VHH binders against Protein DOG1-like 4 (DOGL4). Designs and how they scored, part 4

Target 1, 232 residues: Protein DOG1-like 4 (DOGL4), of Arabidopsis thaliana (Mouse-ear cress) (q84jc2)
Amino acid sequence: MSKMRNLVEEKFLEFYESWVIQLELYLHQLLIAHNNNTMSETELRHLISKLTTHHKAYYTAKWAAIREDVLAFFGSVWLNPLENACSWLTGWKPSMVFRMVDRLRKSRVVLVEAQVKKLEELRVKTKFDEQKIEREMERYQVAMADRKMVELARLGCHVGGESVMVVEAAVRGLSMGLEKMVKAADCVRLKTLKGILDILTPPQCVEFLAAAATFQVQLRRWGNRRHYVTHS

## First folded at step 1 (VHH)

Design c04 (framework vhh_8fcz_2)
Fold by ESMFold2-Fast, scan of step 1:
Structure c04 (fold): chain B 232 residues (1-232), chain A 124 residues (1-124)
Amino acid sequence: as target 1 above (232 residues)
Amino acid sequence: QVQLVESGGGLVQPGGSLRLSCAASGFTFDDYAMNWVRQPPGKGLEWVSGISWSGGSTTYADSVEGRFTIIRDNDKKMVYLQMTSLKTEDTAVYYCATVEYTWSGDYRYEFDYEGQGTQVTVSS
């Protein structure tokens, strides 16, 4: 069966395409700032604030959309297959950003020992929160195999308000459970991002955000090129 | 080989207008966002404005917001900067830039632009 786009998918696709285009423009500003050693702390903080506001706008739009249709975020139509393959509970895996931190250039923007210690503490805490969510997802998957859910699936659609309401109530319950888990995962993502930015100096924040945005933009471009070649 | 050639600079009085042009070659222009950056005398590079690959999104530095407009023509492989209400603080060499994304063992962030740029001088 071919996947058709519903209204939520169409609206979020339009939003996401614009959001990614703006992310690339911010990436260019970050790279210019990174190469300019004379930029003031105030100017760097302003640029960092633009990026954090941009990411918060994504989660504001996402949380509004998942209230309408959380399933649209599992195998999203606005993401290419490569981006979808790299997703963990509808987004980036929180602990992954520490690999970005590890890969940052250290020679000219050196992390001091106190920062390394704080980043390691944050990494451990993030991994703990991540594992907690994974246990919740496992419990959700087990609940979906409950005999009650299997029986509801067998009922299908009937002409009558009673059976329709029972199926709708069950589906609503499942969707609410997924919404809660996705929102919990997004909260860990935001706390991890804020935690890293709070530990880093403004020049280090610029370098970190540039690395993260570069990876995101390149992953999208690689996936889009391979998708086009395969479709032909 | 990426080549960007800027033109349109000159001497202008405060409150005046200029239109800068940038001719691009050596890459798939339509796939890249384009930027204008400037270097005032004795200062480092300042980002001024950016435009997405399609022209559908633009962004500006706070100091130029409402005074400058960035435009692109993909058919001609050109990017433009329309400057109005010019101030003495806008005096700089202006460069157009595209960004090379490198992702290997040592992250190198570079932008390609013509070394000459175009000089804008705002004075009476």
Scores: ipSAE 0.027, ipTM 0.526, lowest interface PAE 6.8, mean pLDDT 80

Design c05 (framework vhh_8fcz_2)
Fold by ESMFold2-Fast, scan of step 1:
Structure c05 (fold): chain B 232 residues (1-232), chain A 126 residues (1-126)
Amino acid sequence: as target 1 above (232 residues)
Amino acid sequence: QVQLVESGGGLVQPGGSLRLSCAASGFTFSSYAMNWVRQPPGKGLEWVSGISGSGDYTTYADSVEGRFTIIRDNDKKMVYLQMTSLKTEDTAVYYCAAESPLEDWIELLSRDYDYEGQGTQVTVSS
């Protein structure tokens, strides 16, 4: 008898399993498009649009879910332990995708100097935005240790209607703070992704998206393999 | 109206020091984070350092950590970059840039760095 899943966790787990299956199908299409030059620019733009829409659907579902229970996204039941260990504020660290971009500089795909300049400007801004969010997280953690929160934690040791109500109000306040922070992190993720795709040509976008999706799928497979071994 | 004016650049030998200054006008200076960004010859912009509106929080790029110090004076509407142990790799045009509070940019579509200056050239050569 382990921890019961709540309704938000059950709904998002069902959504996420389906979302990942579709991501793997899109990855297959991206790899085919990247490995042969058979697709027109129109076909490549359509494929890129499918991936962009797919990611947008993820954030739409996520933001609806965090409104109901943001804590479900810290130590998520739909992620394996490796995926959870690699998370930065409930998702990928935005600056990490520039490692995929760095691979484009060494590939057969040509990046012109104007693109390199814009990508470096975006990388710099992304790193700064991450540091701003990390400062807010630090402030949040310090606030949890202040005198008011310590007093509320002490009240939580006693049973009573008024004490329970005060603790519930404090927990709602903490959850709203986390929701704001997760949304801020997701905004940096979306801004970074959109910015990269706006700078790159369609063939470069396909190569970038293929690299990103490959990493996400492989991380899940590595973690699931270890999880299977521990359940032997 | 809104202006950022950088100064203090010049030619220095490796291992030398320079202090860059940025004078701000036309906005509520203490409400904005201030950044130093540089552009080396033939390369894109590289973020160097940032300081919060209050001055309580500072950040640095790994390449300059321990060598550069960012300071602000809100009464004078100035931000400074104290550079020590300069390397040839620090050669760049240095720009001052202002950034809106976190609350504002989360809700609004804003451009990267709300305000940028015209830059000041730093050349590190023997």
Scores: ipSAE 0.000, ipTM 0.142, lowest interface PAE 11.6, mean pLDDT 80

Design c06 (framework vhh_8fcz_2)
Fold by ESMFold2-Fast, scan of step 1:
Structure c06 (fold): chain B 232 residues (1-232), chain A 124 residues (1-124)
Amino acid sequence: as target 1 above (232 residues)
Amino acid sequence: QVQLVESGGGLVQPGGSLRLSCAASGFTFSDYYMNWVRQPPGKGLEWVSGISGSGGSTTYADSVEGRFTIIRDNDKKMVYLQMTSLKTEDTAVYYCAKGYSGYDWLEGSYFDYEGQGTQVTVSS
């Protein structure tokens, strides 16, 4: 059990370090493409495809890992404290990407009115989906703090017979509940990402993906360079 | 119930080739995106390649693009992974995985795998 947990964390840490290095390489390609207006639509779509494939690889690895040990994703060892502090249900908060879209409106990227309307519709839907998950998480946390769960936790301090089996079953149930919520949150993330990319033109997709990757890379670098604990 | 049976793995030298096969049953095969996923020794699972239900769209991890080709035969309910120019870094257990939706590349990349996998070892 603890060896399995250690192996899941170790395997995902190795995966994530490589994944971030490749993200930084893709960010460099996105910035070159954004600054070079001579790339064809086919070339831009190919680059966008590489980024979407890269994100698919992340969620594929994550879902396999959470099936084994979802708790590894709460306070992850492969994330620095700043990255962990900025996490919402083990990842980025889906609605935050619309703040990036708002930043794009202030750049050389020009959104037509039809795109603005579709993005607003997607934003509203995304926020409703987030609220559903947040309510479910709140109910889950309240249930974990129930008197019954507190008593089961106390019983777990005394190894013996049937009480140990009951505590172990409860813990497994709690982990399955967390896995379901994390997967639900990831589904909202992926639907939001897909929705934005479907609304934007290829050059706008490149700028959006560059903004998102820049934020992720900068947050990691900032957290890694800090010399003091920040108040969360 | 979904049944996926992988085969075709083995020991091969760097620069060599292998063809992996996956026989599927228990679902409407042509409705689902199909994937190959691998787990290198001491590492987590990584997505390798995917193919849409119709076979009209394929995607590849950057590390294998240009070297691997995913193909499917809906009549035979088979998915294949043709691997060329193999590297020591390709050493892994390879799994065939059914997508969750099967219609969209993004949704189809949420997958479930239940197979035993097939071991690929690239070593001199």
Scores: ipSAE 0.000, ipTM 0.136, lowest interface PAE 14.4, mean pLDDT 79

Design c07 (framework vhh_8fcz_2)
Fold by ESMFold2-Fast, scan of step 1:
Structure c07 (fold): chain B 232 residues (1-232), chain A 123 residues (1-123)
Amino acid sequence: as target 1 above (232 residues)
Amino acid sequence: QVQLVESGGGLVQPGGSLRLSCAASGFTFSSYEMNWVRQPPGKGLEWVSGISYSGGSTTYADSVEGRFTIIRDNDKKMVYLQMTSLKTEDTAVYYCARLGDYGDYWRSEFDYEGQGTQVTVSS
């Protein structure tokens, strides 16, 4: 039997496929820039600007989509099972990017003491903001098991008339709560990304963005390979 | 075995045009992004242009944007570079290139390059 998708899922799937193709093309440019060392500072800044604009476009499209159906982003149809398994509140976990920053220590362009200090300060702040969201998520999950939700589950044994309306209102409330948490998580992601890029030099930004894009593309390829191998 | 064969290079005057061709074999062409890179005399390799596996997205180095166009034909397993308004600075050996795996970006050389085709822009 065929899998059916709603309009939000169909539209975002089309957007995401296109967005990933462009990310891969930008990744090729980043890798060439990193290995050849022939680009001027102005050229590197232009490439970094293309990547930051590309990421902003993703969040613009995502926020429009979650206003319509935030639940589409939990177990997304445009992501393979491995990508979905690695998601934290519908995206990458903000503190994860500092592991990519740690790899810059092994790079040709060395981090200076002032940068290391600022990156550590940003890491601590990012982890604090992340933990605040995790506490909100736990409160949300606990609230789902409160007396009101238990009563709704009991009353909703059969669908019909007012029972359907009451259940739909409760689901709408749950969706609104998830939307707020997802937006909060995305704001931490964007602040973390901007903070790192503001601290790093253009060659270091290129290396960082290449590492991040490589991980994202590679994770997708690993998950897609598994899915393809199981086809008859 | 992956094979890329470039053609179409030659001597051209400044302001002139050339079309480079690359014939691909030994892999599923429609599944890979394709690139053009060049090596000017006495300099390292410079990336010129890239095209997605479907042809739906293209990108260019700032030095050639607006002057060069990358095109592909998946049925013929060909990639092309249409060059216009050529400058003396465009003089180089041009290579058709395919990236291998995304695995180790510390060594992001193009894993598969052809023999190259010489483009000389001179009066």
Scores: ipSAE 0.000, ipTM 0.135, lowest interface PAE 17.3, mean pLDDT 80

Design c08 (framework vhh_8fcz_2)
Fold by ESMFold2-Fast, scan of step 1:
Structure c08 (fold): chain B 232 residues (1-232), chain A 125 residues (1-125)
Amino acid sequence: as target 1 above (232 residues)
Amino acid sequence: QVQLVESGGGLVQPGGSLRLSCAASGFTFSSYWMNWVRQPPGKGLEWVSGISGSGGSTTYADSVEGRFTIIRDNDKKMVYLQMTSLKTEDTAVYYCARETYYDILTGYSEYFQHEGQGTQVTVSS
């Protein structure tokens, strides 16, 4: 019931498993910091920096991997089916983080009016960027169903050097387009994350990052419990 | 050169106890979180426990909390894992690992550095 993975998939699976283990370690540090009123602002900023670096590391590794095989990210073997079902263009939907920000407003940590205004401005910008990417995705889906692409697919059913090369070139072109779109989506994710962290105070950043990490870790645990067959 | 040498593993019955040791050298030991991670046969790495550089904070995976205790001796540059109430599911090669950060410029750094052979724990009746 297992299949051979390609080298890119094996390498990224190994990376991602280690990345999630380290995320769980950081989550525990965030929870300790949240419950410990004796930590200095400098100590909190250091912890926030660790999380920021950790997320940057994920995108560095992801972008290296998608350059080799972007299609691996549209049904990732390192994600369980629940994680895959919750994905928006190979990752989390940027606007979802504002739900976690709304939690801060309802907890012990109070957002001041200036922060609320800046967060709303960021939310509007994030939604605008999401819509732009969704329009681009629709264009790719339409192009896949285009008459020319359908005809190239038909040619690919016949063996022959020239027709095979033309189909392969078209697939490479599609993959390059998907890579650019995925990187654009990831840029929106990183800008949104940075924007929120720049607006929040260090204690608010710790609470926000703890909420985000908790959700990610729990989603993986819930999905893994329902997993009956590995190496699909 | 960073070196981590694990020891203390062995064959034990379910419900038994073992104490694992890790001797560290080649870095400023007290400046780093130290972790125990394990690899069951045919599976990936699983994080087990962590301890802060000063020893003031410890964390545990849900599956081992209440059964395992991580301790360190900075003067001796040692980290230990005291395991009690062992289960068959605890069977794995156990590695001592230093916490590291990803190098964003290269993208190829490990989050955990374990350059030892590990120590095998087998829990079997």
Scores: ipSAE 0.000, ipTM 0.100, lowest interface PAE 18.0, mean pLDDT 79

Design c09 (framework vhh_8fcz_2)
Fold by ESMFold2-Fast, scan of step 1:
Structure c09 (fold): chain B 232 residues (1-232), chain A 124 residues (1-124)
Amino acid sequence: as target 1 above (232 residues)
Amino acid sequence: QVQLVESGGGLVQPGGSLRLSCAASGFTFSNYAMNWVRQPPGKGLEWVSGISDSGGSTTYADSVEGRFTIIRDNDKKMVYLQMTSLKTEDTAVYYCAKHYGSGWYLSDEYFDLEGQGTQVTVSS
């Protein structure tokens, strides 16, 4: 398993570096679209579609990788320490995107009352889904501790092939449960992101996506700078 | 019990064509968007194509745009992937996957239905 885990980390590192480079290129396009205000609704929807496809590609690659080694996503080698410190269940906390939405209230592309109401309803639903997952993760961690204690006791009583097989089965069980929780969290992320984009107009979607991408890029840059200063 | 059965894969020469099929059962097929995803040897899953619940909208990965066509038949509960101008880079195990919503976010069901697959090998 350690060979397969190393390969998963190497492949996802390569994927993620390319994915971030493409995100920065899309951010440039979003900023041009926002500032020039000359694009048609069809052109804006096409750009928004490219961003949604880009995020979908990330989760497709992530879910394939966690199927092979979910633990690679806890303390990921492709993220700097600041990015890892800001993670909630291997990614961004879904409710955080509403901070990007709050910026739209101060923009000249003003949210109408119907949008404000729908966004508040979505925020409440997102928070509820987050809390549900947090409760499930707590129950999983308690069950993991109990299972681990039982398996450690069993290991102390037996040595050889039988104990090795039992430990391997237990580790696979723990990984499968963790994979399920990560997928559940990612599902909330994707539903929240889609929900926001469905509520917003195309110009507002462009501004929102630009704000979100800027934050991701800036967080990475901040973490890289601090790491360099510490090592220097 | 949700089931997806992929078929139609095989060995084909570069520039050739194949038609993949996916037979769905255990759910209301016409209520769900469907996707094709693939896993090349030694690589992770990559999304290939999607089709809306009605078949009115289709989307393709840049690598297959213009070469592949996704089609569905709601009466027969089938989704198809017509592949033309095949390249060695298209070599992969192909899976069909159920997708809930407007076609860009994934449910847990997406990966629960990936257990099968059909092998496509493009080589001389």
Scores: ipSAE 0.000, ipTM 0.129, lowest interface PAE 13.7, mean pLDDT 79

Design c10 (framework vhh_8fcz_2)
Fold by ESMFold2-Fast, scan of step 1:
Structure c10 (fold): chain B 232 residues (1-232), chain A 125 residues (1-125)
Amino acid sequence: as target 1 above (232 residues)
Amino acid sequence: QVQLVESGGGLVQPGGSLRLSCAASGFTFSSYAMNWVRQPPGKGLEWVSGISSSGGSTTYADSVEGRFTIIRDNDKKMVYLQMTSLKTEDTAVYYCATSSEDWLEYLKSGDFDYEGQGTQVTVSS
C-alpha cells in the first residue's frame, strides 16, 4: 500500500506497537499464573489490575486520536490486513469475548450456577446493544452518503485551491458522527469487559484475560506471518 | 469540592531525578485509585502511571516503566511520582487525577478527573 500516513496515524502506530509488546509481556505473566496456580489472591488481583489499566491506557489514547482523526481507525495502518478484516466498528466485536468465557466452562476452574446465569444475562444484553449500534451505523452510512454527495456537488461548482479546503471541511463534519458511533461501540466493549471481570473470581479473570490476550496476539502473528512472506 | 495540589516540579538535567507530590482533599482518598498524567508542550494529555486505592497494584506507561515509581500514603492523603533517568521527552506539565475504577466513567472524563494546576517538569541540556 502506497498510502501516505498522517501524523495521527504515525503517532498511534508508534503507541500501538509499544502497547502490543507490553500486552505480550502481561500475557506471559497471565499464562504462568494460570498454568501453575501458585499465586495468592492478592498477587492475582495485582496482575488483573495491570491488565485493566493497560486496556484503559489503550482506550484513553484511542479516544484522543479519534478526536483528531476518526477515519484513521477505519482501515488502520497499525493493524495488518487480517486484524483489519476481523474489526467491528474500529475494534473487537463485543459479543466475541463470550467465546473466551466459554473456554472457562472447559477449564480447571469451575463456574458456579449464579455466575453462569449472570454471564448469560450479560451475553444477551451485549448482543442487544451490539445490534442496536449496527442499526444506527447503517442509518448513519445512508445519511453520510447523502450529505457527502451534496457537499461534493457544491464543491464541483468551484474551481481552484478553495476546493481542497471545502472537501477537508466536509470530511471533518462527517467524521464527528463517526466519532460518536465509535465511542458508543467502545462503551459497549468496556461495559462488557467490566461486567465479565465483575462476575468472575480472580483465577477465572486471569484465565479469561489470558484467553483474550492470546487470541489478540496470535491474530496479529498470523496476519504478520502472511505479510512478511512477500518482500517490498 | 475535590482538590488535588501538585508540587515538586522543576528544571533538571537529562539523566537526573525528581519526585512529584500530590496532596488530596475533599474526598475519601483511600477509596479511589490515583493516576499521574502529563501534557508535553503543544500536545495532548498522556497517561503516565496508576496506583490502586490500597496501593497493592501499580501500572506504568511503556515510555516510563523502569524509570518512574508511583507511591501513595493513605494516612497523609498523598500520592507521589519518583522520576529517575529523566529524558528531554519527559518535559511536560504533570497532573494527578482520580479514577473511580469504572472503565466507562474513566474514559468519559477525557482529561481525567482532576482539580489541580499541575507542576511543570523541564528536562533540558
Scores: ipSAE 0.000, ipTM 0.209, lowest interface PAE 11.8, mean pLDDT 79

Design d01 (framework vhh_6qgx_2)
Fold by ESMFold2-Fast, scan of step 1:
Structure d01 (fold): chain B 232 residues (1-232), chain A 123 residues (1-123)
Amino acid sequence: as target 1 above (232 residues)
Amino acid sequence: QVQLVESGGGLVQAGGSLRLSCAASGRTFSDYAMAWFRRAPGKEREFVAAISWSGGSTFYTDSVKGRFTISRDHAKNTVSLQMNSLRPEDTAVYYCAADEWYDSSGYYEYDYWGQGTRVTVSA
């Protein structure tokens, strides 16, 4: 039990480490499937289903944790500094997955024009949803600044229990707003992932999921290999 | 893909009960969150109840809490809404909806909808 971490942080750190290890195992299976021209459509669909279930398990655990402590997901202790620096509202930026989709243009199983059109429509919708959430987040940040200014003014005039109640109300409001925004962002993530997988064929889904998992695993490895100077 | 068919609607007196059922067919139904919405004459569609893909979490609009119960049967690919202590204001067309990971919160929108089943509660 760490004095520097709360129970939500400790539990989610343990969950996340196991979740990433399983993701690496699934990545291995995806790479084998991608290189195996004899794998049946049923086998590919089963593998895609395992990856989909794995991602759903992440969001199930995350949403349970944010109900208890949403702030644990801002500057997460289970993520290295590089992963935290690349985070958008506690996770991957939905529109960035279209960079993985762009690679499919050069794949063995070429995208047909109908797929390209649907992916472009999904990309535009995803970007619109992101911008809407970003505007909502900006409003919450501005509201928090206004509350802080009011609290600072009140602290100059009043001391004791009244100031404690004002701070508690402001923190409660911020936490509720952040939980709503994080959940909205996660919904866009899941909708984007589902939309891509619905448009792609099973072999293309395997290639896409392999690209996404490779990027996630490599980003973690790059960040973990960073040398930190210990202050004397 | 998921296809949804509702059943169980009808006419009932205030204080009575009805059980609505939604039959779903599709390769990944067990992975979907399921919800019930309703639309009363002249009003917008409103959320009623939702159940998570695992069945471990349920959500209700305040006006039906304690009166309605949502449940699911993964073996039969069905979701049910047990409606007790019905009121005239519960009169509406009830729709079953499915989504892979949404609940009643945030910026969600459900991907799959049934055609609806009518519930009429007489005063």
Scores: ipSAE 0.005, ipTM 0.295, lowest interface PAE 9.8, mean pLDDT 79

Design d02 (framework vhh_6qgx_2)
Fold by ESMFold2-Fast, scan of step 1:
Structure d02 (fold): chain B 232 residues (1-232), chain A 124 residues (1-124)
Amino acid sequence: as target 1 above (232 residues)
Amino acid sequence: QVQLVESGGGLVQAGGSLRLSCAASGRTFSSYAMAWFRRAPGKEREFVAAISWSGDSTFYTDSVKGRFTISRDHAKNTVSLQMNSLRPEDTAVYYCAADLYWDSGSYEDEYDYWGQGTRVTVSA
């Protein structure tokens, strides 16, 4: 038994599959660049720009989709169960990317003291921004368990024009609140990504982006291999 | 994809005012940082003003600080440039530019989308 998909889910599934295929192609280019110490700074900047544009395209498509149906992103049909288990407010948890940054400390392209300081400042700010969003999500969930919402859920089982309108208003409020929180989380993700890329040199950016793309691609592959559901 | 259309250019006497508008079509306007650039006759394109995608930061070139004000209207998907105390040196074609999620500021080559431009002539 599978859930029926709406048009937003179908279109984003098609977009996401294509987006991941292109990410794998860019990952291949990043790995070649990382292993080729003779590439010019101009060539490396061009490759970094391609990855940045690719991530911008993802958020452009996502924000268009959540404007139409934010609930499609909660329980996403284009993600496997492992990807969903690792999700934080419809995407990667911003602070987790600093684990990729920590790998750069063991790289041939060593971080200088000024970069380490700036990355640590960015890490602290990112965690602070995450905590703000987590508090908003908690307030939202508490509001959903509020006495008025519980009573509204009970009334929703009874037919009546007045009750129907109140239920519809509550559902619209839910969707608008979730859209706001998802956009806030995506803003933290984009600011964190840009902040890291602004601090790193082009060779370090290539290594960082390769690590991040490798993790994303492998997490998807691991989840797909462990998925034993035979139903469509 | 976003399409930018400028309006509000024209002829004005020194000391006068003009308001330029940039209308953005397409979704995700609130995700774009917006900027105004200008190209004077016989000169290269130069930065004028920018407003961040979050709306909390504005940037101006020194020659227009205190005279020009950049603002955005999310409901109308527009960015405006209010130009006061205009000088003959402000004569140029003014271009609207957009950059998705990045606050590129004065860096012309970082902007993804550009309008066709609107002409401003300031008579001495």
Scores: ipSAE 0.012, ipTM 0.288, lowest interface PAE 9.1, mean pLDDT 81

